# Ledger of designs, part 27: VH-VL binders against q8vl04

Target 1, 152 residues: q8vl04
Amino acid sequence: MKKQERQRYIKRLLSSNEIERQEDFVKLLRAEDIDVTQATISRDIKDMQLVKVPSATGGYHYSMPVQKQMDTEKKLKRTLKDAYVSYATQDKFVLIKVLPGNGPALATLIEAMHYDEIFGTLGDDAHVLIICKSLAMTLELQQKIQRLLSDH
Short names: E, the ipSAE of ESMFold2; O, the ipSAE of OpenDDE; V2, 0.75 times the mean of E and O plus 0.25 times the DockQ between their complexes.

## First folded at step 15 (VH-VL; framework fv_gimsilumab)

Design e5 (at its last look DockQ between E and O 0.50; V2 from the best seeds 0.58)
Fold by ESMFold2, look of step 15:
Structure e5 (fold): chain C 152 residues (1-152), chain A 121 residues (1-121), chain B 107 residues (1-107)
Amino acid sequence: as target 1 above (152 residues)
Amino acid sequence: EVQLVESGGGLVQPGGSLRLSCAASGFTFSSYWMHWLRQVPGKGPVWVSRINSDGSSTYYADSVEGRFTISRDNANNTLFLQMNSLRADDTALYFCARDSTGEGSYYFDYWGQGTPVTVSS
Amino acid sequence: EIVLTQSPVTLSVSPGERVTLSCRASQSVSSYLAWYQQKLGQGPRLLIYGASTLATDIPARFSGSGSETEFTLTISSLQSEDFAVYYCQQYQYWPLTFGQGTKLEIK
């Protein structure tokens, strides 16, 4: 398995789990039928520059570096500035209209932010459809969108 | 009977701090989202902040984010609002309110009577 | 943000009359609209949510109607305890907004 592909799985595991020990990465990846050694995981942790942050239960868990998320947010703001037209909501849906050709790129950036409000995101040529986890989260996601746009 | 009783309001100088409390009774407090709203007399309420049932998630109006902190103590059925770096435009009656659905709806079926906060030099 | 404009600002009426209060939204809020009653020195009381659904323990003389941008609250036979200020509130778009209120006064 390619290093890049394996590291994408590690990022997904971090978004869904509080992982305290390297052996827990191996266990979780094996549950997805991905066999890796602890030595490989140790190198991935170093390459990805993962950090340990405090857990609510005491101790620490692995997390992505803040700088990469800031770079993603900067690109998201820029992509919105370049392509945004409007948005509307209905039920658990937020529909963002964009200039043609921009939907998939914007959808990818939104997914990379890992917003807790979002169940899933789809993009077509001129739209991004965001499916939220609840009606309340649909309302709350709008605050995030408005903050990204207010930096224009 | 559902009851919400706010306390901790008062007169404070700009830049000061206050801690508001809301004592809840008559319902399972730990099952409901709770909100703070504020109201200038003669005007409609303005939403300030919410906290989910177990306190793991909070949201704030843009005007107060970074200055106010909502929290809850489910063992003692109490909601709190820590208000720092207070400004004159924070002057209002402050209400605690119960979210109507337990899962978050952003409409509010029970409110307290309010505690006044005045920020003035 | 969504501006909710209530009319009239003040309404003088007698007990027993049918009362209709209006709330207009600056853009569609679908049916995500609530109505509240507020008496002096008290917090608001939820009357209606979802534009037309009566809240728990609210008398049947209260009803709501409308959708999109135009909403009404109706009190079919005004009682003496109904003199208060009434607010509408939308919860479809961030930020949440309330109207400026309609004051019902005894004639």
Scores: ipSAE 0.521, ipTM 0.824, lowest interface PAE 1.8, mean pLDDT 90
Fold by OpenDDE, look of step 15:
Structure e5 (fold): chain C 152 residues (1-152), chain A 121 residues (1-121), chain B 107 residues (1-107)
Amino acid sequence: as target 1 above (152 residues)
Amino acid sequence: EVQLVESGGGLVQPGGSLRLSCAASGFTFSSYWMHWLRQVPGKGPVWVSRINSDGSSTYYADSVEGRFTISRDNANNTLFLQMNSLRADDTALYFCARDSTGEGSYYFDYWGQGTPVTVSS
Amino acid sequence: EIVLTQSPVTLSVSPGERVTLSCRASQSVSSYLAWYQQKLGQGPRLLIYGASTLATDIPARFSGSGSETEFTLTISSLQSEDFAVYYCQQYQYWPLTFGQGTKLEIK
């Protein structure tokens, strides 16, 4: 299994389980016929910047870095609102036009959001080109963009 | 033959809840993205929600986000829509529909006959 | 959002006639357009996708054409079972949108 796919699965597990230990991730993934070691999970946890948060019943469990993600999203929203000119789509491609000087920053923020819909992102001075993984993903990314623009 | 049969509709007061079900047969249910749409009489359908093949990913229309939850039971070939905090403007005939390509084409090759939902005081 | 305008709203026709329904998009949707048939008391049935591709098990008398903003659904020879409401739907842009429908009724 590729790292990105495994990490998506980890994220899913976190959404539906209170996972306390790294070995619990391993057990859960292996139960799904995903061959993984604790060392790999440890690297993923670090890469994903998972944090331990207190549980309601005591102890700690792993969680996504919500605050960091929120901060990034706030920055993205602000940058997009300030610099946005227009966007268009064609097949798997999303082209966002921005005010000059804002393309690279916007592209960086979009990448930092780690949207599952996106294969890759490029930015020049006044544009961000997003390559989506599928036509469906292009539609769904449009939803995200629209929500960012409309304060949803 | 592909069949989709919705159930669970009815009359509910504003703020109430309903759980819709869609029984699927005639195809490999677990291989297809599934959708809910709704239709007011005399109007075109409106997309409500989608769920991918294994249920790991869901999307919602803005009008129902935070109130509705789409889910599926692949073992029993059943699609669900949990509707909470219902409003008058949620009144419609609710359809389950199969994604044509099975992977998020967002056009729909099979629809059920619908289950009516009426939200009224 | 993309607004799909269908015309006419209602069309009275007789069996055997050639029927042409129109769907106009407020902006280009390329070829990401589907057509549906809906009979009373039934869910929609997919007729055409990709503007011109006939769906599985749909009679050959149905055909779709057009691109960008102008689309047409044609029934070469109307059959008695074809009296229904027809909808177009775009899936190029979010949110997904349907037309208001064209009703085919018997003359």
Scores: ipSAE 0.706, ipTM 0.882, lowest interface PAE 0.7, mean pLDDT 94
ESMFold2 (binder alone), look of step 15: mean pLDDT 94; pTM 0.957

Design e6 (at its last look DockQ between E and O 0.02; V2 from the best seeds 0.00; counts 0 for: pae E 2.6 > 2, off the site)
Fold by OpenDDE, look of step 15:
Structure e6 (fold): chain C 152 residues (1-152), chain A 122 residues (1-122), chain B 107 residues (1-107)
Amino acid sequence: as target 1 above (152 residues)
Amino acid sequence: EVQLVESGGGLVQPGGSLRLSCAASGFTFSSYWMHWLRQVPGKGPVWVSRINSDGSSTYYADSVEGRFTISRDNANNTLFLQMNSLRADDTALYFCARDSSTGEGSYYFDYWGQGTPVTVSS
Amino acid sequence: EIVLTQSPVTLSVSPGERVTLSCRASQSVSSYLAWYQQKLGQGPRLLIYWASTLATDIPARFSGSGSETEFTLTISSLQSEDFAVYYCQQYQYWPLTFGQGTKLEIK
């Protein structure tokens, strides 16, 4: 498995599991028939800048570097909610219409999120054009956008 | 011949858990995105969850997000759906379905199983 | 969400008849539409995708047409094995949605 693919998997594992130890990552990945060593996971943790955060039941678990990403997401949500007019899709393309002056800022924030669904984005004064990697990714990006708009 | 066979359904109390399985045969399982859908009698199907070919990516319907977990064992050609915190409105016939496209997914489904019934009731 | 309305809800027909089923979308779904057949006790079977493309191993008597908001599934000559429920499904916009189905029953 490629490093980037593995790291994406790790990110998803973190979103659905409270993982306390590096060995737990190894177990989870191997359970999915992904051959990985603790050394590899250790490198990934460093590369991904994972942090340990307190658990509700005591102890610690790994988490994505929450602060920067959360801040970006919050800003994205706010910008989108404030400026959003409409969106439409065609094939791999998502066109978001926004209030004048907000296109570039929104495009920048979307890019900063590094969504896997997105091949690229363009923004003009009142529009953001998103190019998705596939039709399936377009649908999934729509879900993401809708969740952002609805505070889901 | 492509075959999908669901199992694991049954009666469960609200708040309970079930684990559904889908045994796949007749095709290269690891090359396809797989989906779970559910259907209430007399109604159309409702999409529940998808998993990409290698299991590195999953998506869920809003109604099941945080409660259900889709996974797959490509070595054994098996798809799973772990259902936790079950509610009455989760009652349905659950289908596994193959995404019609290889690799990138398309969200229309060319093969379905016969379904396994899930009933959540006090 | 996009609402797909199928009509009629139920259709009583005889073998050999031409059957036309309708699926109306609340807004344009371009050609991102599939049709399924579901027999009692079975899972759905894909009939048509991209509004008009016949799925593998589906008899030629089935055909799909339409775009945007109006779609039609046609069975040129109904066979005894065609009595079932038919669903349309859009896959352009999230969330995915299915119609409520049209039931073909024997007259």
Scores: ipSAE 0.477, ipTM 0.793, lowest interface PAE 1.1, mean pLDDT 93
Fold by ESMFold2, look of step 15:
Structure e6 (fold): chain C 152 residues (1-152), chain A 122 residues (1-122), chain B 107 residues (1-107)
Amino acid sequence: as target 1 above (152 residues)
Amino acid sequence: EVQLVESGGGLVQPGGSLRLSCAASGFTFSSYWMHWLRQVPGKGPVWVSRINSDGSSTYYADSVEGRFTISRDNANNTLFLQMNSLRADDTALYFCARDSSTGEGSYYFDYWGQGTPVTVSS
Amino acid sequence: EIVLTQSPVTLSVSPGERVTLSCRASQSVSSYLAWYQQKLGQGPRLLIYWASTLATDIPARFSGSGSETEFTLTISSLQSEDFAVYYCQQYQYWPLTFGQGTKLEIK
């Protein structure tokens, strides 16, 4: 059985069961005619980044975290709140001015957002220059920046 | 303004197939991850599937994995959901929704369509 | 899966009142909680994300608070256009889940 197919069964088991131990994965998969070792399950848990979380009924069970940009976006909003001075848009360029020392942190956070509108980002001590892919995408990025700045 | 319009819903027998479409306008469609969700009247929405910006990555709820296929046509600003082997419990109003972020998914949804109804009944 | 339990299920109120809606998660979802408004025949409208961040173009009378397992949506002075069903949604763990909704109706 392929790794991807096995991991899809593991996701199904998590959606319908509260699974506390690795052995329980093996038992439940065997009940569905899938024979695996605990070593294989241990590697799947690592690959899928499963974590143990508290159960409502006591104890713990495995859950699969969502991959998301919320922590990055929260950090970006906080950095803007703390250090933002101004921004300006010219053609495909967006220039953000920040308090000295904050340019690299802001540039890193903008890159971590993986905005499709952005061709490239350069930063110095007090500025971040964003180069967009098109004029239309520059407008969309400006709207996203305005949203981040107005979230009070 | 951002608009999402679903179509292709209808009445179908168990085991049948439907193809849903979502026409997008008012934004750069190819820059956004897109999702399908569904809702039974009187209940909360249920997430169904997502597709990344260029269509290279898809992900499905376990209840539809292997039966539903999400796809997109970025040239025509259209999202699709091919629904095969339909069951009675697939009966719902189906929405397309835009992921609030680009690049990687945020998994909360800033724009939704009005929905297209799907009824699976004998 | 994480169950989101909203209360009350239905609330009858008049314009001008302050309204507080509750969402309880069966497991901690940190701050990865969104709120939506849905009117009959329409798609949901995003109000709040990250538990407390107001979405763009949403009136300031809406606010969100809470973390971990306990979340609230507050409407400080209810307007006639606010009668709808309200849903919370978590996005910390798969599968993504929504609450069952709170219907806010005119008294």
Scores: ipSAE 0.281, ipTM 0.710, lowest interface PAE 2.6, mean pLDDT 88
ESMFold2 (binder alone), look of step 15: mean pLDDT 94; pTM 0.960

## First folded at step 16 (VH-VL; framework fv_gimsilumab)

Design f1 (at its last look DockQ between E and O 0.55; V2 from the best seeds 0.67)
Fold by OpenDDE, look of step 16:
Structure f1 (fold): chain C 152 residues (1-152), chain A 122 residues (1-122), chain B 107 residues (1-107)
Amino acid sequence: as target 1 above (152 residues)
Amino acid sequence: EVQLVESGGGLVQPGGSLRLSCAASGFTFSSYWMHWLRQVPGKGPVWVSRINSGGSSTYYADSVRGRFTISRDNANNTLFLQMNSLRADDTALYFCARDSSTGEGSYYFDYWGQGTPVTVSS
Amino acid sequence: EIVLTQSPVTLSVSPGERVTLSCRASQSVSSYLAWYQQKLGQGPRLLIYGASTLATDIPARFSGSGSETEFTLTISSLQSEDFAVYYCQQYQYWPLTFGQGTKLEIK
């Protein structure tokens, strides 16, 4: 796997998991059939300028450099709150209804979050369709959406 | 025979901590997602936390996020729940449960322990 | 959240009787519904998943039916060991939710 692709995966993992150790990255990537060593992950962490931040439980976890991820999430929250109408799920599908004109922008922002739960997204004028990787992932993505809507 | 045995419950003051354990046997522990749920007497169970088969991914209910930590020791077939900053509303019977699916997670549970009681009171 | 309402709250029955328990969802949960049995002093036991699929090692007298918002657990002929509390659980929408339970007690 190319470095850039791997690092995109790492970003995705960070968006969906609280990862405490480099070994956890390795495990998660291998679970996705990505062969990687801890040494490689260490280099990626450095290149990506990941930082360890305190966890509420007293430990530490890795995080993306604060600014870009936060900016995207803030935009996502704002867009979602302004345009949100409703959402429903069926199997691995999440359908978000939005005010007309907001579908594409919302889909783009969701894609930019690189949620590990998501296989793909499509947006039309008034809808975003999210395809999740599994039923479990659909459930967990729902919580993320709910948290965005509630300012958690 | 699949068995799950919880331990570590007890009486603790608000703000205190407890560490629950779940000893698993009768199946390949490392192949399954594991969950903690809790139940107040006379009510239905409430999901608390999950951990994937390898222990690299965890998820928490909003009510416990930041306070509880789920972990596992696959070598010793043991599931843990570290509970910090306990509150009165954490009082419940705590169950460990096996996710019904192998490796993927389905969020319905085919085997449960007997539960360990946690009481948070001043 | 999805509210699961079980009925009746309590049912007094005798061994050998046919028992029907209901679980109603506040909105559609498709077929992502499980049924559990919980005896006093024990953890829940999975009976049915996917609304109608019998779990492993569960007696054939148990069956599940329904979809969307209306679900039923049926015990064709109640046995003495079946007196317990029964819960339904949905896993279509976050958060996961359980019903309040139906208690089967001996008449």
Scores: ipSAE 0.853, ipTM 0.940, lowest interface PAE 0.5, mean pLDDT 94
Fold by ESMFold2, look of step 16:
Structure f1 (fold): chain C 152 residues (1-152), chain A 122 residues (1-122), chain B 107 residues (1-107)
Amino acid sequence: as target 1 above (152 residues)
Amino acid sequence: EVQLVESGGGLVQPGGSLRLSCAASGFTFSSYWMHWLRQVPGKGPVWVSRINSGGSSTYYADSVRGRFTISRDNANNTLFLQMNSLRADDTALYFCARDSSTGEGSYYFDYWGQGTPVTVSS
Amino acid sequence: EIVLTQSPVTLSVSPGERVTLSCRASQSVSSYLAWYQQKLGQGPRLLIYGASTLATDIPARFSGSGSETEFTLTISSLQSEDFAVYYCQQYQYWPLTFGQGTKLEIK
């Protein structure tokens, strides 16, 4: 498999899992029929500039560079705090209602998070429509939204 | 015949650990999302965790995230739940369940095991 | 969180009778509702999904109806093997929730 394709899988794994050790990448990639060595993963971690961040239970897990991720997530939380009204789901759709004028900003921030659950996102003046990849992904995206709306 | 058989439950002190296993047979295990749910007597089940068909994606209820780890061994048709830092409110009958959808998840469950009891006390 | 309230809590009936069980959701769950049967010492068994679709290998005496907030499970002619606890479950909103159950017992 190409390096670029493998690294795309690694990004996907990071979005869905808390991965503490390099050997866990090997195990998870093998589950996708990607057979790689730990040496290859070590080089990928360096090339992608992955960092270790604290886990809630102690220890550390790999993540994309903190600066970019933190800035986007903080803006997303603030935008939701300032403008969020409600959401509803139907089939593979999540519709977020916001105060007028806030839809495009929220849609842009959601796209910038690169959530694996999302096929596409559109915003109008007072709504953001999120199209999810499956019914299960629609339900799981709700958990992410609820975490963004709650205190930490 | 689809069968799911849980094992590994027992009595444990708060802060302790248990590893639950679920042996699957009678279907193509690697084609299905698998879940863990738990049930306190007299109440409805509560969802705990899921793992996708290939094992590359996992999800957890907020009450267990960071303490429980779901995994699967598709070569041996086995689902696992590693339970760490156990609390009294983790006491329940634990079920493994098959997601009704082949390959994409639905979050309703067509086959369940008999359950394995977990008691956290004393 | 969506609360599912089932009624009655318990129902004493004889074989051959028609039985109707209710599930009320605290807000609309459209048609994303499943029904399960659970016998003592066993795991739940899926009966109905999508509010009204019969699951694989479930007898035709079981049927489901309703949408939004009000749902029913009907057993048209009760058999001796139907004595159990019945649960409804919604899967439209996170977190997933189940009702508290209706116990169907022999009179």
Scores: ipSAE 0.566, ipTM 0.827, lowest interface PAE 1.6, mean pLDDT 89
ESMFold2 (binder alone), look of step 16: mean pLDDT 94; pTM 0.960

Design f2 (at its last look DockQ between E and O 0.51; V2 from the best seeds 0.00; counts 0 for: pae E 4.3 > 2)
Fold by ESMFold2, look of step 16:
Structure f2 (fold): chain C 152 residues (1-152), chain A 122 residues (1-122), chain B 107 residues (1-107)
Amino acid sequence: as target 1 above (152 residues)
Amino acid sequence: EVQLVESGGGLVQPGGSLRLSCAASGFTFSSYWMHWLRQVPGKGPVWVSRINSGGSSTYYADSVKGRFTISRDNANNTLFLQMNSLRADDTALYFCARDSSTGEGSYYFDYWGQGTPVTVSS
Amino acid sequence: EIVLTQSPVTLSVSPGERVTLSCRASQSVSSYLAWYQQKLGQGPRLLIYGASTLATDIPARFSGSGSETEFTLTISSLQSEDFAVYYCQQYQYWPLTFGQGTKLEIK
């Protein structure tokens, strides 16, 4: 089993169990037909940077550190992948069409990017209107949008 | 009379470097966005890079990003293009051009220099 | 990317003639189109911007018209100094694109 896949199972175990000891990880993983040694679990704990936090019943249990949020750009790309329809430009305006219900989320993500090209952004149910500071900045924003729409 | 004079072009091997200069006169250089464009003879121009009036913001075509650096010296009315890791497809006449708007960009160009040739060949 | 197709590619004409050059865009660029003149050994010279607005110090014999996908540059009475290559350029959508040029030659 790959390390990443094993660690995903460990994360799931932590979300549904209070695990006090390393050997408890071994037992729980074996119950899911994942055969690991205590040495492997010890390395996973170190690699995942698990911490011990107080339990409500006394003692301590393993927990994931505070997980960083996915960065804004990754969220923006994902939202575009899922909901983007088209865009058009007129003067200093860029109008992005999205599947209904996605306009406000996209507008919020665009605002959080703090693009220098943008004067303001408004979202409706199925549209995001971006107002740029100048004609040149509108073209530069289009380049950024085109890059965000690119996938490998 | 607005004048733009490019210099620094020449013959260079692939992987080499070249630094282009553009001397500006006859206008308030520090008030304008400035651009580099290039042109293969017999074809239309292709946009390369721009720098805003104060020099704090730059933008590049994808084909040159990471290899070319635009800069300006407003005290001496000079625009520069540092070209590194040159490739055969960078071969062209290189022009500096003034953006047509003062203080902000428009991406159409009211004054161009005469061009300086760059040839990248083994 | 927006392809600008200029026609004709080459035009042989005499001084005094009325000349019309065409630029067709592969999709609408609204009115964000410029025209340039380029003579051998020189940089381009801006003639028209916004499809129809004459640039500073351009003779009144030059005019531009059109919108969306169809644009023309007209020279009402061709002068000997007007023999050059002419380019259109759109600036509504990235990437910026120029046409392939129309060469205006003396007959």
Scores: ipSAE 0.286, ipTM 0.711, lowest interface PAE 4.3, mean pLDDT 89
Fold by OpenDDE, look of step 16:
Structure f2 (fold): chain C 152 residues (1-152), chain A 122 residues (1-122), chain B 107 residues (1-107)
Amino acid sequence: as target 1 above (152 residues)
Amino acid sequence: EVQLVESGGGLVQPGGSLRLSCAASGFTFSSYWMHWLRQVPGKGPVWVSRINSGGSSTYYADSVKGRFTISRDNANNTLFLQMNSLRADDTALYFCARDSSTGEGSYYFDYWGQGTPVTVSS
Amino acid sequence: EIVLTQSPVTLSVSPGERVTLSCRASQSVSSYLAWYQQKLGQGPRLLIYGASTLATDIPARFSGSGSETEFTLTISSLQSEDFAVYYCQQYQYWPLTFGQGTKLEIK
């Protein structure tokens, strides 16, 4: 499995679980038939800059870096608003048209969001192509895009 | 035969809470995404929430996000909708519906329950 | 959001007649359109998905056609049990939207 895909899984796990230890990530991912080592998870944690936060019941659990994520989202929102021309969808594909020169940057920011809906992204000078995991995910990604565009 | 039976509806005051249930039978419940939709009399249905097969992923309409919680008990073939902070505009007939696709969602629905009425009024 | 406009709002027909219902989308929804039947006191029943694919256990007298913005549900020979409200639904764009419905009533 590619690093980016694995990290999306990690993000998903964090959204639905209170994970206290690195080995818990390994267990959860292996339960999803994802072969991973603790060393790999450790690297992902560092790369993703996960932080430990206090749990309501005591102890600590891993969490996404809220500030960094917020900053990324803000950048994404700004970039999208500044460069956005249009978007269209077909099946699992989302095609975003942007002003020339903005495609790669927007694609990078979208990738950095680690959306669970996304299989992959590709950016050229004036376009970002998003490939979603399913039709349902395409619909749900649309909502995220709409929220970004509408200041929600 | 596929069957979905909603329950838990009733009259509640604004700000109140209700918990809806949907009993599923006649199919492998744990293999399907499940949805809640609601319908005001004389109007078309409106999608409310979805939950994936395993229950690990949920999604909500903006109008109910933060107030409603969808969950499921696959062992007992039951779908739930916890509704908090209810408003007058939440008044509707609430349906549970099966997503037509197995394992993944498609957001069209091949089986619906009969609905349970929710009335929010002072 | 995509607005689905169904026509007519009400249609009075007799058993045995050919019935044609229209659903128009404000924007293209490709073929991501479903048709439902809803009888009084019941939940909707899926008739057609993908604009033209007949759902399981639906009588062959029902058929769907169209793409992009214009869709049609046809009942080749109306049966007594077909008097109901019919809805179209798109699932191309978020949010999901339904038409306002067409009521088939007995003439």
Scores: ipSAE 0.807, ipTM 0.924, lowest interface PAE 0.5, mean pLDDT 94
ESMFold2 (binder alone), look of step 16: mean pLDDT 94; pTM 0.960

